# Miniprotein binders against a2bj90: the designs that were tried, part 138

Target 1, 235 residues: a2bj90
Amino acid sequence: MSRSARRKTSALNTVLRVVEVFASIQGEGPFTGTYSVFVRLAGCNLRCPFCDTRYAWSLEAGKPLGVEELVEEIARYEPSLVVITGGEPLLQRHPLNSLVEGLESLGLRVQLETNGILPAPARDEQLWRVYHVVSPKDVPVRVPGAKLHPSWVDYARATGRAWFKFLVANEQHVREVAEYVAKLGIPRSRVYIMPLTPEKLDMKELLELHSRIASLAVKWRLNFSPRLHLLVQLP
Short names: E, the ipSAE of ESMFold2; O, the ipSAE of OpenDDE; V2, 0.75 times the mean of E and O plus 0.25 times the DockQ between their complexes.

## First folded at step 15 (miniprotein)

Design NB11 (at its last look DockQ between E and O 0.92; V2 from the best seeds 0.85)
Fold by OpenDDE base, look of step 15:
Structure NB11 (fold): chain B 235 residues (1-235), chain A 84 residues (1-84)
Amino acid sequence: as target 1 above (235 residues)
Amino acid sequence: SEEIRKRAEEAIREAQELLKEVIERAKKTGDEDLQWLAKLARIYLRAAARAFQKGDYDKAEFYLDLAQELIEEAKEMLEELKRK
């Protein structure tokens, strides 16, 4: 391979398509309440009807940013956690590994949000070392083309650095989650249920929905994920 | 197509009528869980209607289906409560 081809491949592995970078509180999953910088990557392999970030579905919706520049931007916020989200972050796996390496070199904790369709990190990836919240889109809500990749179960067992977050509306959905995770051998301690919230809920309806789903979480012995950012009116 | 739009509009209207009936029946039972299901169905049906108005038919269908499932669950609960 010519020196020019190596430079082009290295440059491609160091640029991310980024929709937005912002500081907020992690509102969901095991890191709820953590002061976080969110990096929303562009591009998604799904078209979830209930997606609140549809503007991130196209790769062209993101701006190209260098990994080094992005690490410096993130570091200025002094985050307790860096949350990599988007459409589907793992569509940009190669430069994402470089981003993780840069962030970890600064001692920053990293959490990935993924739909779990793409394979889990391999042991040789920088992504192997970070935390993952996997949000399956095949149960209980079925999005066309969604299927949890089996390697996420293996990754969760091997590392203890994965959690699974499911959108639920009622007790039937919670039952389906419980059956699904039992069948896959996912420990209940790694499972979160989260209320399926449509856009523009009033605060009373939002709180009542949270209360009902939280009660179901206790009944079914699952973890509850709020949508805390919606409850406290943060991004 | 205009036909698909009309069918979706009709399905939302039918679900709204069914939900009104379920809400009125649920109020008479005093069952809080049934009343919640009826409220939840109303939340999602409103989301369906808003999506439909925006021309987002995938979102409209998704929330309509979810509202319909909850309406059927509420109807089943109503029939169970009549048997007690």
Scores: ipSAE 0.830, ipTM 0.927, lowest interface PAE 0.6, mean pLDDT 93
Fold by ESMFold2, look of step 15:
Structure NB11 (fold): chain B 235 residues (1-235), chain A 84 residues (1-84)
Amino acid sequence: as target 1 above (235 residues)
Amino acid sequence: SEEIRKRAEEAIREAQELLKEVIERAKKTGDEDLQWLAKLARIYLRAAARAFQKGDYDKAEFYLDLAQELIEEAKEMLEELKRK
C-alpha cells in the first residue's frame, strides 16, 4: 500500500467529530482543580432534561478533525490533564482510541467523562489505560434509558482507574445513591456525590447547595465533588 | 404541545403559591433543615419557571417534579412538627 493510500486510509480512520476544544480547570471529580484542556466530542445517546450542552447531542454538530492535528492543538496548551467529554465520547470509540494513543505518546494524562451506558474499555484498547469518571444517569436523577453497563464496575475493580459520580439534590437522593452503589458492589471510596445545580444560581445559593451536599457526603462517608468551575466562573 | 404547555404553566403557578406558604411556615418553626428544604424547593421551582419561559419544557418538567417532591416533603415535616 503506497504512502498516499496509507495516509488517506489513516485520515479517514482517525477523524473525530469535535464540537469544541478549550482550556479551563477540571471542576468536578477526583481531578478537581487541575489545569485541563477539554475536548467536547459530538453525539449523545441520552437527552437529559438538565443538559446544558444540548448543542453537542447531534453527531453532525461536530466538525471533522484529524486525530493527529487534534493532538498537536491540545499539546500547544501544555495541559496537565486532557479531559475528553461530550455528548457521549464513547459513541466515537474507534477514533477516540487513536486520539488516546497520540496523547499518551506525548506523555499527556487523559481523563474520559462518560454516562456509562456503553461498555467499559477492553484490555486491548488504548482507553484501558486512561482515567474514567462515570456518571450514571439512572439514579437518582432517573433519566430514561440511562442504565449503567455492568462492565464499568468490573473495570473499576480491575484497574483502579474509574470513579462514579452522581448528581444529587438532597439526602433522599444520597440514600438512593448509597443503595445503588451497595447493590452494584461499588466501594464508597470510588463514589462522588455532586450538587445538582440549575443555571443562574446566585453565588450565595451556589455556596449553600455545595455546603449542604458536602455535609451529606461526610455524613454518608462518600466523596464530595464540587462544581468548582461554577464557583470561580470558568467555562 | 399546547395542552402540555398549559398544564405545566398551571402546575408551576400552583407550586409557587404553595411554596410561599411553606416558606413562611418553615421560617416560623426555626427548624434549619426544614427551612433549607423549602429554600431548595424554591431554587428548583425557579429553574422550572425559567426553563418554561424559554420553551424548554423537558427541563421545566424535570425541575418542577423535583420541586413538587420537595414541597410535599416540607409539608409532611411541618405536619409532623405540629403534631409534636
Scores: ipSAE 0.816, ipTM 0.914, lowest interface PAE 0.7, mean pLDDT 91
ESMFold2 (binder alone), look of step 15: mean pLDDT 83; pTM 0.791

Design NB12 (at its last look DockQ between E and O 0.96; V2 from the best seeds 0.85)
Fold by OpenDDE base, look of step 15:
Structure NB12 (fold): chain B 235 residues (1-235), chain A 84 residues (1-84)
Amino acid sequence: as target 1 above (235 residues)
Amino acid sequence: SEELRKRAEEAIREALELLKEVIERAKKTGDEDLQWLAKLAEIYLRAAARAFQKGDYDKAEFYLDLAQELIEEAKEMLEELKRK
C-alpha cells in the first residue's frame, strides 16, 4: 500500500460531516440538566415521521470538519458533557472514534445519542468507553426499517454505560415498552420513557403531557425523561 | 397525488368529527383520564393537520394514526363507564 493511500485513509478517518455545534442543557435521559456541547452529525439511516431534526438526514447537510478542529471548538465551551447526536452518529463511526479519543484526552465526558440500529461499540473502539443513550424506533412507535441491534443489550450489561429511551404517548405505549424490555432482558433501571411531543405544542399542553407520562413512569416503575429544553425554551 | 391528498384531508376531517363527539361525551362523564385522552388525541390531530398543510404526508399520517388510536381508546373507556 503506497504512502499516499495510507494518508488518504487516515484523512478519511479524521473528518466528520457536522451540521451544528452548540452549547445548551441536556434536556433528555440520564444526563438531564447537564451543561453540554451538542455536536449534531449529518446523515441518518431512518426517516422518522416525527423527527425534529430532518435537516440533518442528508450527509450533504453537514460541513466537513477535521476532528482536531472540532475538539478545539468543543473545548472552548468548557462543557460538563459532550453530546454527540445528529441523524445517526454511528454512520460516521470511524472519525467518531477519533473524535472520542480527542475529547477523552482532554478529560471531557462524552455521551452518544443513537437509534440503536447499528451495532454497539466493540471493546477495541474508543466509543466503548463513552455513555450511550439508545432510542429504539421499533417500539412502541414503529418506524420502517428500525430494529434494535441485539448487541446494545449485551453492551449495556457488560459496561453499565447504556440507557434506552422510548417515545410514548399513553399507557398502552408504556405497557409495550415494559414488555419489550422484559423480553430483551434490559434492566428497568436503564429504561427511560419520554413524552412524544409534536412541534409547536403550547406550554400548558406540554406540561400536562409531561405530567401524565411522568405519572405513568412511576406507576410502571420506569425512569422518566423530560424534554427539559422544550420546557425551559433552550435549543 | 391530488387524490391521495384529498383522501388524507377527508380522513383528518372524519377524525375531527369523531373527536368532537368523544370530547363532548368525555366532558359529561367528569372522568379526568378520559378527558385527557380526548385532549391528547386533539393535540396529535392538530399536528396531523399542520403536517398535511405543509405537504408532509408521512408526518400527517403518523399523527393521524396516533390520534385515531387514542380516539378508539377513549371510546372504549366511554363504553366501560356506561356499564358502571
Scores: ipSAE 0.827, ipTM 0.925, lowest interface PAE 0.6, mean pLDDT 93
Fold by ESMFold2, look of step 15:
Structure NB12 (fold): chain B 235 residues (1-235), chain A 84 residues (1-84)
Amino acid sequence: as target 1 above (235 residues)
Amino acid sequence: SEELRKRAEEAIREALELLKEVIERAKKTGDEDLQWLAKLAEIYLRAAARAFQKGDYDKAEFYLDLAQELIEEAKEMLEELKRK
């Protein structure tokens, strides 16, 4: 086996800890409505009190899957978008870059969801070329230990492939987001506000909350993100 | 920490009682934004109560704090509207 072949085989056999793989609609952010395959990676560097995916916090929640096998599984869905999420996917950065390489070799479009604590991709990473939705957890909802790494703003400016999404409840939260993004130099066109939706809202309450936050988005000239999957009752 | 659990449960109950009064007063004003603020506080307070019943005390505290902030804001707006 040649050195080149051994190296390629090793990269393809890189292992990710994966909690679940499933098809659905991307319900949030700039790609809302897109037929997507979601890959939820295990492990998280935060313990957000409002987290709805606590089952992904522990690395042990994930099953080891080879990157090559995972690419084949994803491709069978024929997705329009591959959404890599978690926990915090960047905790598995090296095998994640291998997965992205495999997906891009098949022409599949990839989006990463991250809390932004770990640095943005470097120019020589495969992750450099994918789309990112960054959800800082230190504004307006202040989760202990959360801090947006400044490289994400630089990355967004350099590439145009990152957006920033914030959970908000009311206008005071929107004001805090507006101050935060202005301070960091994040253009309004890259900012989404999204309703903070606890469990067990009836449809009327869910629609009212969406309506109120959408009105605030217009008032503050920010983009609005629904939680579309909740409105249409998809995972 | 049974004492802390009991105090948290009591805080939720107290917030619920105060919220009932705030909702009633907000309704009498006819101000739609104030009525929504009170309703939003109710939404998060219910989320706090649900989380508490499940033993998810971090989530319960998060939503309780948010609800209490909204209740206080609603009370301030009620006083401001009364002055006008």
Scores: ipSAE 0.806, ipTM 0.909, lowest interface PAE 0.8, mean pLDDT 91
ESMFold2 (binder alone), look of step 15: mean pLDDT 82; pTM 0.767

Design NB2 (at its last look DockQ between E and O 0.94; V2 from the best seeds 0.85)
Fold by OpenDDE base, look of step 15:
Structure NB2 (fold): chain B 235 residues (1-235), chain A 84 residues (1-84)
Amino acid sequence: as target 1 above (235 residues)
Amino acid sequence: SEEIRKRAEEAIREAQELLKELIERAKKTGDEDLQWLAKLAEIYLRAAARAFQKGDYDKAEFYLDLAQELIEEAKEMLEELKRK
């Protein structure tokens, strides 16, 4: 490989398209309540009708940022967790592995949010070492083109560093999740159900929806994910 | 198309009328679960209507379908309660 090809491959692995970087609490999944820096990456392979972050769907919505600069920016917040989210972060897999390496070198914990369509990390990827919350979009809500990649089930079994978060509206949706995870052999201890909340929901209605879905989680012996940031009015 | 827009607007209106009737029937039963399903359908139908008004027809359709599913579930539950 020529020196020019190595420089081009190194440059492609060191720049991310980033929509926003901000500090908040993790409002969802196993790390709920954790003081976190959120890195929202640009680009998505889905067009979920219920997506709250449609502004991140295009790669062009992100600014190009160097991995080193981004690591320094994140480190200034002194986060308890770095949450990498976006549209779909794994569309930027190569520079994302470099970002993870930089963050881990500082002793920072990293959690990825993914729709699970793209393959799980391989053992030789830096992404193998981090936590993953996989949000399938094929059950119980069906987004066109969504299908959970089977390798996420294998990754979850091999590492214990993956959880699966499902959007639900009612008991029928919870039943479908329970059947789906049973069929795939995903342990219930790794499954979260989360209320499907529309934009601009009234706080009383939001709380009631949380209560109803939490009760269903107990009934079905699944974990409950709040949308805590919405409940406490944080980003 | 303008025709697709009109059909979606009509479907939202029909669902609103059905849901209004369902809410009033649910109140008469005193069944909390039925009342919740009716309220949840209302939440999503309002989301559909807001999306429609913004010209976000994919979001409007998604929340309309979800509201319709809940309306049917609530109707079935109401029929079961009448048989008891």
Scores: ipSAE 0.836, ipTM 0.929, lowest interface PAE 0.6, mean pLDDT 93
Fold by ESMFold2, look of step 15:
Structure NB2 (fold): chain B 235 residues (1-235), chain A 84 residues (1-84)
Amino acid sequence: as target 1 above (235 residues)
Amino acid sequence: SEEIRKRAEEAIREAQELLKELIERAKKTGDEDLQWLAKLAEIYLRAAARAFQKGDYDKAEFYLDLAQELIEEAKEMLEELKRK
């Protein structure tokens, strides 16, 4: 147990509601291919129609786990990356900062996945130092109530630790993304487009969709994100 | 509501019929982009139908809307190719 893992925090905020913990490969975004442990937190402030993880929407779907216990469980996997996802992890912001502190005390690299509705980390938060993949849900897929908090763009510029990832189906969607990121001043180097893949595609369809979106990424000078875990059939 | 579900079911059936015709016409053109657009519409329409059968109506409507947009784009592209 490290010194940071023994640091005190508020007893009321040392517990996270966790849906699942599992090892796999990060299949999306800038860290694609990395051996990772995924921590799926309960609760979401959106109800996206295309959501693949609806079982995490309710806070009640999560089991209460102490932060120290969770750090120990994660460490046993010896991950190269810890991916904190959900639902929307920032709904549990205070105990999440405690988790990040514990993981960083062990030298573990952390990435957060967020829909970006809640504000980016402040400089005095442990979350300030980790990597973030932000997936706005108001372009091109328009989810009611979704709006990217403007602090994420400022955070990305200040730290270089945030990227923006968008689900797209076709070139019209890519055009919408390009206009959106230009309007907000998000640099192209921080933008990923990723294929919108419904469930139960056969491998030929999945590969063809990847190929088409990748070609659009090149055409529009944006980064491409696969859904690698689907291509290699990992969770 | 029951009315909304009946309309969604009807819209899915109508889109399926239209798409069968579009796929055949797209093959005749030999245009790979048009053929892909029709195939992509089929992919999302299947997702809509599957979600509808499972009672996931918000997912069904989402994928149906995408499929309908792609079908309309395919029809426009086909008309442009015919004017060549």
Scores: ipSAE 0.815, ipTM 0.915, lowest interface PAE 0.8, mean pLDDT 91
ESMFold2 (binder alone), look of step 15: mean pLDDT 83; pTM 0.792

Design NB3 (at its last look DockQ between E and O 0.94; V2 from the best seeds 0.85)
Fold by OpenDDE base, look of step 15:
Parts: structure tokens; sequence; C-alpha cells
Structure NB3 (fold): chain B 235 residues (1-235), chain A 84 residues (1-84)
């Protein structure tokens, strides 16, 4: 390979397609309530009908941003956590590993949000070291083409740095989650159920839905994920 | 197609009528869980209708299916309560 080809491949590993960067509170999963910088990456391998971030589905919706510049931008917010989300962040796996390396070098904690279709991090990836919230789209809500990659179960067991977050509407959905995680051998302590909320839900209905799903979480001995950002009207 | 649009609109209307009956019956039982299922079905059916109005037929179908599942669950509960 020519020196020019190596420079082009190195440059490809240092640029992300980024939709937005913003500070807020992590509203979901094990880090709920944490002051976080959100990095929304462009591109998704799914087309979930209930997706609230459809504007991130195309890679072209993101702007090219250098990893170094992005690390500097994130660091200015002094975050307690960096949340990497998007469509599907793992579509940009190579530059994402470089981003994680940069953020970890500053002592920043990193959490990835993923749909779990793509393989979990390997031991030689920088992504191996960070936290992951996997949101399967095959149970109980079935999105075409969604299937949890089995390596996420192995990663969760090996590292303790993965959690699984499931969208649910009723007790039947919670039952299906319980059966699914039992079959896969995912510990219940790593499982979150979260209310499936449509857009523009009023606050009273939103609170009641949260209450009902939280009660089901207790009944079924699962963790509850709020949608805290919706409850407190943050992004 | 216009035909697919009309069928989806009809399906939403039929679900609205069924849900109205379920809500009225649920109110008479005083069962809070049944009343919640009926209300939840209403929430999702409203989401389906809004999506349909925006021309988002995938989202409309998704929330319609979810509302229909909840309507059937509520009907089953109503029949169980009549047997007690």
Amino acid sequence: as target 1 above (235 residues)
Amino acid sequence: SEEIRKRAEEAIREAQELLKEVIERAKKTGDEDLQWLAKLAEIYLRAAARAFQKGDYDKAAFYLDLAQELIEEAKEMLEELKRK
C-alpha cells in the first residue's frame, strides 16, 4: 500500500458524521440523571416506525467532524458522561474507536447507545472499555431486520459493562422480555424496561404510563428506565 | 396508493369505534387495570391517526397494531369480568 493510501485510510478513521452535539441529562437506563454530553451520530441500519430521531437515519444528515475537534468540543461541556448515540453509532465503528480513545485520555466516562444488531466490541477495540446500553428491536417490539447479535450477551457476561433496554407497552410485553432474557441467559439485573411513548403525549398520560410500567418492572423484578428527559422537558 | 390510504383510514375508524365501546364498558366495571388498557389503546390510536394525517403510514400501522392488541386484551378482560 502506498504512503498516500495509508494516509487516506488513517484520515477515514478520524472523521465522524455527526448530526448534533448537546448537553443534557441522561434520561434513560443505568445512568439516568447524569449530566451528559450527547453525540448523535448519523446513519442507522434500522427504520423503526416509532423512532423520534428519524433525521439521523441518513449518513448525509451528519456533518463530517474530526475526532480531535469533537473531543475538544465535548470537553468544553465538562460532562459527567459522554453518551454516544444516533441512528446506529456502530456503523461508524472505526472513527468511533478513535473518539473513545480521545475521550478516555481526558478521563471522560463514555456510554454507547446501540440497537445491538452489529457485533459487540472485541477485546482489542477501545469500545471494549466503555459502557453500553443495548436496545434490542426484535422483542417485544419487532422491527424488520432487527436481531440482537449474540456477542452482546457474551460481552455483558465478560465485562459487566452492558445493559439491555426494552420498549414495552403492557404486561404481555414485559412477559416476552422476561422470557427472552431468560432464554439468552441475560441476568435480570442488567435488564431495563422502558415505556413505549408516542410523540406529543401529554404530561398526565406520560406520568401514568411511567407509573404503570414501573409497577410492572417491580412485579417482574426488572429494572425500570424512565424517559426522564420527557418528564422534565429536556432534550 | 389511494386504495391503501383508504383502507388504513377505514381500519383506524373501525378501531376508534371498537375502542369507544370498550371504554364505555370498562367504565361500568370500575376495574382500574381495564380502564388503563382502554386508555392506553386510545393513546396509541391517537398516535396512529396523527401519523396517518402526516402521511407516515409505517408509524400509523405500527401504532394501530399496538392499539388493536390492547383493544383485544381489554375485550378479553371484559369477558373474564362477566364470568365472575
Scores: ipSAE 0.836, ipTM 0.930, lowest interface PAE 0.6, mean pLDDT 94
Fold by ESMFold2, look of step 15:
Structure NB3 (fold): chain B 235 residues (1-235), chain A 84 residues (1-84)
Amino acid sequence: as target 1 above (235 residues)
Amino acid sequence: SEEIRKRAEEAIREAQELLKEVIERAKKTGDEDLQWLAKLAEIYLRAAARAFQKGDYDKAAFYLDLAQELIEEAKEMLEELKRK
């Protein structure tokens, strides 16, 4: 059995622990507004106090799905974008690469959401060719255990397929982000700031916070990410 | 956890009291940035209080820290405005 044949056999038998699959609009980052299918993988290596998807923290929250079954389910939605999220999807890296292979074989565009603690894709991984939105949790919000792996900056430079998204509350946070990305050599064109939105905000509060952070993005010459799904009340 | 719970409860109460006065003083100034700062502190303090009531002390501490920073900044701005 050749190496290529063994890889194909492995992809056919690979299982992911999946919390949910659903269609919605990508509400954040560079693909905001895109009709998407979200695949939420179980397991996370952080316990962010502000996390709004805590139900995906435990691996036990996910049910096992075969990669081929999952690809077929996703394809039935006819998405313009497949968003792999979680938890932290890179905790299931090996079967995730198999999923990406299956999706790409159907010509489906894929975006990964990650907290950036685990290393960026290697050149021989299927994940190398997909888009990545990296959300570091060590600046300005300081989550215990969070640290951006330096390979993400190298990956972004080499491929142009990674963006960095930061939760911010105010101008002090934006200043910290600007200093952080400048130190790491991340160009501002790859940087998004996004409002830190606790639960139970009414629409007026949501809009005011969005407006203030968007104004800061303009002032600091950074990209702005809304949380559009909250504004339009989609999952 | 009991000691942490008591300290968080006291800190939230203190922040709530300070914020009430900061909000009223901010309204009197007419300064839009100061009023936003007070409102933002209120948003995060409400999140802290709600998390505390649910026993989520990590979330409560996170939002309390943000609220306290904003309250202190608002107090500094109020003093600066009075000197003008």
Scores: ipSAE 0.798, ipTM 0.905, lowest interface PAE 0.7, mean pLDDT 91
ESMFold2 (binder alone), look of step 15: mean pLDDT 83; pTM 0.792

Design NB4 (at its last look DockQ between E and O 0.94; V2 from the best seeds 0.84)
Fold by OpenDDE base, look of step 15:
Structure NB4 (fold): chain B 235 residues (1-235), chain A 84 residues (1-84)
Amino acid sequence: as target 1 above (235 residues)
Amino acid sequence: SEEIRKRAEEAIREAQELLKEVIERAKKTGDEELQWLAKLAEIYLRAAARAFQRGDYDKAEFYLDLAQELIEEAKEMLEELKRK
């Protein structure tokens, strides 16, 4: 490989398309309540009708940022966790591995949010070492083109660093989740159900929906994920 | 198309009428679970209507379908309660 080809491949591995970087509280999943910096990456392989971050669907919605610059920006917030989210972060897999390496070198904990369509990290990827919250879009709500990649189940079993978060509206949805995770052999301790909240719910309706889904989580012996940021009016 | 828009508007309107009936029936039963399903259907149907008004037909359809599922579940519960 020519010196020019190595420089082009190195440059491609060091730039991310980033929509936004902000500090908040992790509102969802196993890290709920954690002071976090959110890195929202641009581009998604889905078009979920219920997506609240549609502005991140296009790669062009993101600005190109160097990994080193982004690591420095994140570090200034002194986060307890770095949450990498977006559309689908794994669309930027190569520079994302470089970002993870930089963040881990500073001793920062990293959590990825993914729809689980793309393959789980391989053992040789920096992404193998971080936490993953996988949000399947094939059960109980079916998004066209969504299918959980089987490697996420294997990754979860091998590492213990993956959780699965499902959007649910009612008990039927919770039943479908329970059947799905049983069929795939996902441990119930790794499964979260989260209320499917439309935009612009009032606080009373939002709280009641949380209460109902939390009660179903207890009944079905699953973990509950709030949408805490909505409840406390944070980003 | 204007035809697709009209059909979606009609479907939302029909669901609103059905849901109104279900809510009224649910109130008479005193069943809290049934009343919740009816309220949840209302939440999603309002989301569908808001999406439709914004020209977001994919979101409107998604929340309409979800509201319709809940309306049917509530109707089934109403028929079960009549048999007891």
Scores: ipSAE 0.835, ipTM 0.930, lowest interface PAE 0.6, mean pLDDT 93
Fold by ESMFold2, look of step 15:
Structure NB4 (fold): chain B 235 residues (1-235), chain A 84 residues (1-84)
Amino acid sequence: as target 1 above (235 residues)
Amino acid sequence: SEEIRKRAEEAIREAQELLKEVIERAKKTGDEELQWLAKLAEIYLRAAARAFQRGDYDKAEFYLDLAQELIEEAKEMLEELKRK
């Protein structure tokens, strides 16, 4: 490989389109409560009607950041967890693997949030070694084109590093999730149900919804995910 | 877009009127689950109305559909209780 070819490949593999970087608490899923740095990548392959982060849909919403610079910025926060989210982070797969390599070199724990449409990591990818929270958008909330790629189930079995998280409003939704995960062979220990919380709920309503969905999680023997950041009013 | 707006506005008003009746009947039963279903429908219907006012008609339709499903479920429970 010539010096010129390596430089072109390096430039493509070392730049990410980033919407925002900020510190907060991971409010959802298996790492709830962890002091985290969030890296929101631009671009999404879905247009969900309930999306809270529509500003990340377009790739143009992100600014180019060098991976080395980004690793240094993240490290200055001294995070316990780095959460890579978006849009859909796997749309920037190649430079994302470079970012993961840099973060791993510093011993930082990484979690990816994905809608699961693109395939799970291959064994030779740096992403193979990080944690994943997969949020399928074809059950119970059905978004056109949001088919979960089957490799995520295989990946979860092979590595133990993936969980599946579903927004639910009521018991009918939970039943649909239970049927879906049983059909796909996803064990219930890997499944989280989380309350579907529209904007502008007062605290009493927010707590009641959490309580009701948590009770359903117990009834259906599934894990419960809060939206803790909403309860404690953090970004 | 104008037609979508008008249809959403009409559907939201219809759901709001029906929900008022369901809430009143649910309170009279004292049934905790039924009262929760009615409250949950109100939460999502409010979300639909808010999205409509902001011009976000796909979000408005999403929450309206959910509210309507909950209203129908509550009506079924009311009919079941009536038959006993």
Scores: ipSAE 0.788, ipTM 0.904, lowest interface PAE 0.8, mean pLDDT 91
ESMFold2 (binder alone), look of step 15: mean pLDDT 83; pTM 0.798

